# Designs tried in a protein design chat: VH-VL binders against Putative ATP-dependent RNA helicase TDRD12 (TDRD12). Part 24

Target 1, 87 residues: Putative ATP-dependent RNA helicase TDRD12 (TDRD12), of Bombyx mori (Silk moth) (q1xg89r1618to1704)
Amino acid sequence: LSKPKICWSQNKNTVKLKILIAGIEDYKLKIEDRAVAFSANHCDVEYGFKLELYGVVDVNKSRHSNKGQYVLVTMTKLMCRNWLALT
Below, E stands for the ipSAE of ESMFold2; O stands for the ipSAE of OpenDDE; V2 stands for 0.75 times the mean of E and O plus 0.25 times the DockQ between their complexes.

## First folded at step 19 (VH-VL; framework fv_namilumab)

Design Z3 (from X5 with heavy chain Y57F; at its last look DockQ between E and O 0.90; V2 from the best seeds 0.87)
Fold by OpenDDE, look of step 19:
Structure Z3 (fold): chain C 87 residues (1-87), chain A 121 residues (1-121), chain B 107 residues (1-107)
Amino acid sequence: as target 1 above (87 residues)
Amino acid sequence: QVQLVQSGAEVKKPGASVKVSCKAFGYTFTGHWMHWVRQAPGQGLEWVGWINPNEGFTKYAQKFQGRVTMTRDTSISTAYMELSRLRSDDTAVYYCARWDEKWDFGAFDVWGQGTMVTVSS
Amino acid sequence: DIQMTQSPSSVSASVGDRVTIACRASQDISSYLNWYQQRPGKAPQLLIYASSSLQSGVPSRFSGSGSGTDFTLTINSLQPEDFATYYCQQYDWFPYTFGGGTKLEIK
């Protein structure tokens, strides 16, 4: 299982993840209170990861979408403060 | 100045192939994804595909899978779009467009002047 | 694919008028929406990105608003050079899709 390259950014209210798999079509992504899991097959390579998040997120206010050039995960923080790290 | 300059108009017969070029000026060619968008006469805009000029990775709209090929020559900052097995409904102006992105927000901020491709028997 | 629906398809207005163009997405696209202007015989030009951010060099009479599914492009005090076709474009979900366009004509 290969771990895709991940970039992240944040403000006080949200954490955003870029999962850098360009051209991906199908993937599975699950956002939990304090974790995010991803899996996909692309060009005969199996990708996946499970990250324990630094803070707690509101799953119902979080979303993800396939931007084509990457998958974007936008998570809403339960507590409005910057995280010291992603995990 | 930043600009994209495309090759000239093409007239093709059904079943033929066409290859349009798009040369980039004024910026680092490999630093931006290049997209292709077409527009049939009097119609709207239709996304065709993109190429990452750095690695050469491509993604095409499903509609054009198997018929379109996007390539690039980094030595001359030029992107190419080739469309094969042409049919009449491929008649359109084809644009190359630079994608500029600031983290997750992006847009087509630079467009080529367009290349008219006419397919007729 | 995400469908983008613009309304109206055409609108007539006079110089100095206030014009609003609507764009609706078939699903929530957050703020991942751009607006383009296309003059006759020319390539599209970027006006607004991220729903409401004015592109550099674009006159301040242009503004964009909205999030989720409903978006609006507003032109205050219409100028002669503003008569053109306008397109919205989403990039929230691959593949990128455009609205059908709104042609702004002289009354």
Scores: ipSAE 0.913, ipTM 0.963, lowest interface PAE 0.5, mean pLDDT 97
Fold by ESMFold2, look of step 19:
Structure Z3 (fold): chain C 87 residues (1-87), chain A 121 residues (1-121), chain B 107 residues (1-107)
Amino acid sequence: as target 1 above (87 residues)
Amino acid sequence: QVQLVQSGAEVKKPGASVKVSCKAFGYTFTGHWMHWVRQAPGQGLEWVGWINPNEGFTKYAQKFQGRVTMTRDTSISTAYMELSRLRSDDTAVYYCARWDEKWDFGAFDVWGQGTMVTVSS
Amino acid sequence: DIQMTQSPSSVSASVGDRVTIACRASQDISSYLNWYQQRPGKAPQLLIYASSSLQSGVPSRFSGSGSGTDFTLTINSLQPEDFATYYCQQYDWFPYTFGGGTKLEIK
């Protein structure tokens, strides 16, 4: 599986992850308490990854969307604290 | 001064093609995605497609797929939109618009002045 | 595609009035909504981004609010230059889509 480029940012309440694949038609994304998984077939390339997160997120208050230039994952932290790293 | 300057008005007959240019000034052309949006007289805004000027990657709204081609020439900081097999309902003002994004919040922050394309016999 | 519904389609008001324009998304778009102003004969101009953030140079009589599916643009103390058409636009899900517009006319 090819791993797409990612970048991320945070504040005390949220972690945002950009999956840098432009023009994607379809993808699968699963957010769990302490993990996020991504997979997609794009231009005959199979992409995928699973990250174990540094902290715990509230799955029910987390979301994702296809922004066109990238896929955005917005995860609400269970505890309002800065993470030292994404994973 | 950041601005987008478009080519002049066009009058075309049904079945013809039109190519509209959009020249960028005052910013790094390859640093922003360029979109095309049209507006029929008295109507709202309709997204046509986009181009990544750096790589030339394009995507078009499905209704235009097969009739529209977007290109660019990075040496003159210019984007192009060509629409073929014109029909009367393609009569509209065609805008280029720069997408500017601050991490995850973006907008069309700069628009060209628009190019009127009239399709009539 | 995400459908954006604006209401009203037109409104007639006087200078000094307060006007509210609504925009509803067919699904939750968080705060990924922009407002544009289009004066007659001119290109659209960015007014508000991120649902409520005023673009540089936009007068403070303009404000935006909302999150999720329901958004509003408010103009306090309407001025002559505010008679224009206003469009909302979502960018949560590609393709980006616009509302149908709200034309603000002089009463």
Scores: ipSAE 0.819, ipTM 0.929, lowest interface PAE 0.7, mean pLDDT 93
ESMFold2 (binder alone), look of step 19: mean pLDDT 94; pTM 0.955

Design Z4 (from X4 with light chain Y96W; at its last look DockQ between E and O 0.94; V2 from the best seeds 0.88)
Fold by OpenDDE, look of step 19:
Structure Z4 (fold): chain C 87 residues (1-87), chain A 121 residues (1-121), chain B 107 residues (1-107)
Amino acid sequence: as target 1 above (87 residues)
Amino acid sequence: QVQLVQSGAEVKKPGASVKVSCKAFGYTFTGHWMHWVRQAPGQGLEWVGWINPNEGYTKYAQKFQGRVTMTRDTSISTAYMELSRLRSDDTAVYYCARWDEDWDFGAFDIWGQGTMVTVSS
Amino acid sequence: DIQMTQSPSSVSASVGDRVTIACRASQDISSYLNWYQQRPGKAPQLLIYASSSLQSGVPSRFSGSGSGTDFTLTINSLQPEDFATYYCQQYDWFPWTFGGGTKLEIK
């Protein structure tokens, strides 16, 4: 599997991931308490990753959407503090 | 001054092709996604597609897939939209629009003046 | 695709009036909603981004609010140049979609 480029940002309450696959249509994404997994096929390339998150997120308050230019994952932190790293 | 300048109005017959140009001024052309949006007379706005001027990647609305081609010439900061197999319902003003994004929030902050494309027998 | 429904489709008002335009999304789009103004014969212009952020150069009489599915554009104390068509636009979900527009006419 090829790992797509990922950018991330955060505030005290939220971690956001940009999965930089432009033009992607179908993908699978699973947010867990302390992990996020992604898989997709785009232009005959298989993409995938599973990240163990630095902190715990509230799965029910987290979401993801396809922006067209990238996939955005918005995760709500269980603990309201900045992470030292994504993983 | 930041602006987008589009080519002039076009009159085409059904089945023909049209290619509209959009030249960018006042900013780094490759630094922003360029979108195309059209508007039929008296109607609303319809998203057509985007191009990443840096890599040349494109994505089109499904209804235009197979008929539209977006390209760019970075040497002259110009984006192009070509629509083929034209039909009467393609009659519209076609706009190029710069997408400006601050991480995940963005908007079309600069628009071309629009190019009227008329398709009639 | 996400459907954006604007209401009303048209509204008549007078200079000095307060006007509110609604935009409803068929599903949650968070705050990924922009508002544009289009004067007759002109290209659209950005008014509000991220649901509530005023674009630079836009008069403060314009404001946006809302998140999730319901959004509102408010114009306080209408000016003559405000009579135009207004569009909301979502980009939370591909493909990006616009509302049908609201034409603000002079009473």
Scores: ipSAE 0.921, ipTM 0.966, lowest interface PAE 0.5, mean pLDDT 97
Fold by ESMFold2, look of step 19:
Structure Z4 (fold): chain C 87 residues (1-87), chain A 121 residues (1-121), chain B 107 residues (1-107)
Amino acid sequence: as target 1 above (87 residues)
Amino acid sequence: QVQLVQSGAEVKKPGASVKVSCKAFGYTFTGHWMHWVRQAPGQGLEWVGWINPNEGYTKYAQKFQGRVTMTRDTSISTAYMELSRLRSDDTAVYYCARWDEDWDFGAFDIWGQGTMVTVSS
Amino acid sequence: DIQMTQSPSSVSASVGDRVTIACRASQDISSYLNWYQQRPGKAPQLLIYASSSLQSGVPSRFSGSGSGTDFTLTINSLQPEDFATYYCQQYDWFPWTFGGGTKLEIK
């Protein structure tokens, strides 16, 4: 089970996560209150991870999209404050 | 100044191949992904594919899969697009365009001048 | 694939007019939308990125707005060099797609 490269950024309202797999066509992504899970089979490699988040997110205001060069996860923080870390 | 300079116009017969070049000036060629976009006469813009010039990774629109090949030569900062088994509806202007991105917001900020490819009997 | 619908397809206007061009996405694309200007016989040029941010060197008479599915390009006080075709482009979901274009012609 390979872990893709990831990076992240934030402001007071939002945490954004990039899953750095280019050209992916199929993936599964689950956003929970304090977790995000990813899995995909891409170019015959099985990718996956689960992250326990530093803070709580509003699942209904969170989204993800396949931007082509990466998968972007945009999570709305439930409490608008800076996180000290992603996890 | 930053610019992309493309090879000249081509006239081809159906069934032939064409290879268009795109030379980059004024920026680090391997620092930006390169895309190809075409425009048939009087029509809109159609994405063809991309190449990561640093690693050579490519992805093509499904319509072109199996007929297009994108390559690059980093020693001369040049990207190439080759389209094979040409047919008359491949007649178009072919553009290279640099994708410039600031974290999650990006755009085609620099375009080549375009290369007219005409496919006729 | 995300379909991008531009309206109107064509506009006739005079120098000094205010023109508004619409672009609608078939699904929510947040603010991941760009506008390009293509003058006759020329390559497209970036005008607006991130829905509303002007590219360097673009005159302030251009503005963009919108998020989600509905986006607008506005040109205040048209100049002769603004007569061109305008394209929107989404980059939220691969494959990236362009609108069909809006041709702005001199009246």
Scores: ipSAE 0.787, ipTM 0.923, lowest interface PAE 0.9, mean pLDDT 93
ESMFold2 (binder alone), look of step 19: mean pLDDT 93; pTM 0.945

Design Z5 (from X5 with light chain A50D; at its last look DockQ between E and O 0.92; V2 from the best seeds 0.87)
Fold by OpenDDE, look of step 19:
Structure Z5 (fold): chain C 87 residues (1-87), chain A 121 residues (1-121), chain B 107 residues (1-107)
Amino acid sequence: as target 1 above (87 residues)
Amino acid sequence: QVQLVQSGAEVKKPGASVKVSCKAFGYTFTGHWMHWVRQAPGQGLEWVGWINPNEGYTKYAQKFQGRVTMTRDTSISTAYMELSRLRSDDTAVYYCARWDEKWDFGAFDVWGQGTMVTVSS
Amino acid sequence: DIQMTQSPSSVSASVGDRVTIACRASQDISSYLNWYQQRPGKAPQLLIYDSSSLQSGVPSRFSGSGSGTDFTLTINSLQPEDFATYYCQQYDWFPYTFGGGTKLEIK
């Protein structure tokens, strides 16, 4: 599997991931308490990753969407504090 | 100043092709995604597709897949949209629009003046 | 695709009036919503981005609010140049989609 380029940003309450696969149509994404997994096929390339997150997130308050130019994952932190790292 | 300047109006017959140009001024052409949006007379706005001018990657609305081709010439900061196998319902004003994004928030902050494409027998 | 529904489709008002335009998304789009103004014979112009942020150069009489599925564009103290068609646009989920537009006419 190829690991797509990922960018991330955060504030006290949320962590956002940009999965930089432009033009993707179908993907699988699973947000867990302390992990996020992604898989997709795009232009005959299999992409995937599973990240163990630095902190714990509220799965029910987290979301993801295909922005067309990338997939955005917005995760709500259980602890309202900045993470030292994504993973 | 930042602006997009499009080519002039086109009149085509059904089955023909049209190629509209959009030249960018006042900013780094390869630094922004370029989108195309069309508007039929008296109707709303319809997204057609986008191109990343840096790599040339494109994505089209499913409705136009197989008929539309977006390209760019970075040497002259110009984007192109070609629509083939034209039909009457392709009659519309076609706009190029710059997408400005700040991380995950973005908008079409600059629009071309529009190019009227008329398809009639 | 995400459907954007604007209401009303048209509204008549007078100079100085306060006008509100609604935009509803078929699903939660967070705050990924923009508003555009289109004057007759002209290209659309950005008014509001990120649901509530005023675009540079746009008069302060324009404001946007809302999140999730329901959004509102408000114009306080209408000016003659404000009579135009207004569109909302979501970009939460590909492909981008626009509302059907609201035509603001002079009463």
Scores: ipSAE 0.914, ipTM 0.962, lowest interface PAE 0.5, mean pLDDT 96
Fold by ESMFold2, look of step 19:
Structure Z5 (fold): chain C 87 residues (1-87), chain A 121 residues (1-121), chain B 107 residues (1-107)
Amino acid sequence: as target 1 above (87 residues)
Amino acid sequence: QVQLVQSGAEVKKPGASVKVSCKAFGYTFTGHWMHWVRQAPGQGLEWVGWINPNEGYTKYAQKFQGRVTMTRDTSISTAYMELSRLRSDDTAVYYCARWDEKWDFGAFDVWGQGTMVTVSS
Amino acid sequence: DIQMTQSPSSVSASVGDRVTIACRASQDISSYLNWYQQRPGKAPQLLIYDSSSLQSGVPSRFSGSGSGTDFTLTINSLQPEDFATYYCQQYDWFPYTFGGGTKLEIK
């Protein structure tokens, strides 16, 4: 099970996670209060991971999209403060 | 100065192929993804596909799948788009455009001058 | 694919007028929208990125606004060189898609 490369950034209100797989056709992504899970089959490679997040996110105000060069996950923090780390 | 220079206009018959070139100047060619966008006379813009010039990875809009091939030659900083089995509705100006991405914001910040491809019987 | 609908398809205005062009996405695209200007016989040029940020060298009479599904390009104090077609483009969901264009005709 291959783990895709990821990177992330934040401000006080949001955490953004980039899943660095280009040209993906389909993927599964689940955002929970303190976790995010990803899986996909792309170019005959099976990808997947689950991250336990540093803080709590508001699932209803969180989103994801396929931006082409990567999948972007945008998570709204429940508590508006900077996290010390992603996990 | 950053610029993209395309090959000259082409006139083709239905069933033929055309290969358009796009030479990059003033930036590291492999550092940005290259896209192709076309525009039929008097019409809007239509995305054709992209190539990652570093790896050669390509993806095409579904309507062109099986008829378009995008390649590059990194030694001369040049991208190519070849469209085969031409139809009259392929008559359009074909643009190469550089996609510039700054973390999660991106745009086509540099465009070639366009290559007119006319398909007529 | 995300559908991008521009309105109006064309508009005529006088030099000095204020013009507003609308772009609607078929789903929420956050702020991931660009505007391009295409003068007759020329390639498109980037005008506004990320909904509202002016590209370097673009006159301040151009402004963009909106988020989610509804976006607006405004041209204040219209100039003769603004005779062009304007396109919006989303990049929230691949493949990237363009609006149908708005042709601005200067009286």
Scores: ipSAE 0.803, ipTM 0.925, lowest interface PAE 0.8, mean pLDDT 93
ESMFold2 (binder alone), look of step 19: mean pLDDT 93; pTM 0.950

Design Z6 (from X4 with light chain D28E; at its last fold request DockQ between E and O 0.91; V2 from the best seeds 0.88)
Fold by OpenDDE, fold request of step 21:
Structure Z6 (fold): chain C 87 residues (1-87), chain A 121 residues (1-121), chain B 107 residues (1-107)
Amino acid sequence: as target 1 above (87 residues)
Amino acid sequence: QVQLVQSGAEVKKPGASVKVSCKAFGYTFTGHWMHWVRQAPGQGLEWVGWINPNEGYTKYAQKFQGRVTMTRDTSISTAYMELSRLRSDDTAVYYCARWDEDWDFGAFDIWGQGTMVTVSS
Amino acid sequence: DIQMTQSPSSVSASVGDRVTIACRASQEISSYLNWYQQRPGKAPQLLIYASSSLQSGVPSRFSGSGSGTDFTLTINSLQPEDFATYYCQQYDWFPYTFGGGTKLEIK
């Protein structure tokens, strides 16, 4: 299982993840209260990860989309504060 | 100054192939994804595909899968789009467009002047 | 694919007028929406990015607003050079898609 490159950014209200798999089509992604899991097969490479998040997110207000150049995960924080780290 | 300069107009017969070039000036060619967008006469804009000039990775719209090939020559900061098995409905102005992105927000901030490709018997 | 619907398809206006162009996405696209201007015989030019951010060099009479599914491009005090076709474009969901365009014509 290969771990894709991940970039992240945040503000007080949201955490965003870039899963850098360019050209990806199909993937599975699950956002939980304090975790995010990802799996995909792209160009015969199996990718996957599960991250335990530094803080708690509102799953219902969180979303993800395939941007083509990457998958973007936008998570809404329950606590309005900056995280010291992603995990 | 930053600009994209495309090759000249093309006239092709159905079934032929066309290869359009797009040369980048004024910026690091490999630092931006290059997209191609076409526009049929009197019609709107249609996304064709993109290439990452650094690694050469490409992704095409499903409509063009199997007929389009995007390449680049980093030594001369030039991107290429080749469309094969041309049909009359491929008649359009083809644009290369630089994608500029600030983390997750991006846009086509620089466009080539366009290349008219006419397909007619 | 995400469908982008612009309205109106065409609009006639006079210099000095206020013009509003709407763009609707078939589903939620957050603020991942850009606006482009295309003058006759020319390539598109970026006007607004991220729904409401004015591109450098673009006159302040242009503004964009909206989030989610409904977006608006506004031109205050229309100038002669503003008569052109305008396109919205989403990039929240691959593949990128454009609106059908709004042609702004001189009355």
Scores: ipSAE 0.919, ipTM 0.965, lowest interface PAE 0.5, mean pLDDT 97
Fold by ESMFold2, look of step 19:
Structure Z6 (fold): chain C 87 residues (1-87), chain A 121 residues (1-121), chain B 107 residues (1-107)
Amino acid sequence: as target 1 above (87 residues)
Amino acid sequence: QVQLVQSGAEVKKPGASVKVSCKAFGYTFTGHWMHWVRQAPGQGLEWVGWINPNEGYTKYAQKFQGRVTMTRDTSISTAYMELSRLRSDDTAVYYCARWDEDWDFGAFDIWGQGTMVTVSS
Amino acid sequence: DIQMTQSPSSVSASVGDRVTIACRASQEISSYLNWYQQRPGKAPQLLIYASSSLQSGVPSRFSGSGSGTDFTLTINSLQPEDFATYYCQQYDWFPYTFGGGTKLEIK
């Protein structure tokens, strides 16, 4: 599986993840309390990854969207503290 | 200072093609995605497509797929939109617009002056 | 595609009035919404980004609010230069889509 380029940012309450695949038509994304998983078939390339997150997120207050230039994942932290890293 | 300057108005017959240019000034052309948006007379705004000027990657709104081609020439900081098999309902002002983004919040912050394309027999 | 519905389609007002324009998304778009102003014969100009943030150089009489599906643009104390058409635009979900516009006319 090819691993897409990823970048991320945070504040005390949220972690945002960009999955840098432009023009994707369809994808699967699953947010769990300590993990996020992604998969897609785009232009005959199979993409995928699973990350074990540094902290715990509130799945019910987390979302994702296809913004066209990338897929954005917005995760609400369960404990409002800065993470030292994404994973 | 920062601006987008488009080519002049065009009058075309049905079945012809049109190519509109958009020249960028005052910023790094390859650093921002370029979009095209059209507006029929007296109507609202309609997204046509985008190009990443750095790599040349394009994506088009479904209704234009197969009829529109977006290109660029980075040596002269210019984007192009070509629309083929023109019909009367393609009569519109065509804008290029720069997408400017601060991480996840973006907008069309600079627009070209527009190019009127009239399709009539 | 996400449909963006603006209301009213037009409004007539006088200089000094307060005007509110609504924009509704057909699904949740968080705060990924912009407002543009278009004067007759001119290109659109960015007014507000991220639902509520004023673009540089935009007068403070303009304000935006909302998140999710319901958004408003408010103009306090209208000036002669504010008579134009206003468009909302979402960018949460590709393809980007615009509202139908609200024409603000002088009484």
Scores: ipSAE 0.814, ipTM 0.929, lowest interface PAE 0.7, mean pLDDT 93
ESMFold2 (binder alone), look of step 19: mean pLDDT 93; pTM 0.952
OpenDDE, look of step 19: ipSAE 0.909; ipTM 0.963
ESMFold2, look of step 20: ipSAE 0.812; ipTM 0.930
ESMFold2 (binder alone), look of step 20: mean pLDDT 93; pTM 0.951
OpenDDE, look of step 20: ipSAE 0.907; ipTM 0.963
ESMFold2, fold request of step 21: ipSAE 0.768, 0.806, 0.801; ipTM 0.919, 0.927, 0.924
ESMFold2 (binder alone), fold request of step 21: mean pLDDT 93, 93, 93; pTM 0.949, 0.950, 0.948
OpenDDE, fold request of step 21: ipSAE 0.919, 0.904; ipTM 0.966, 0.960

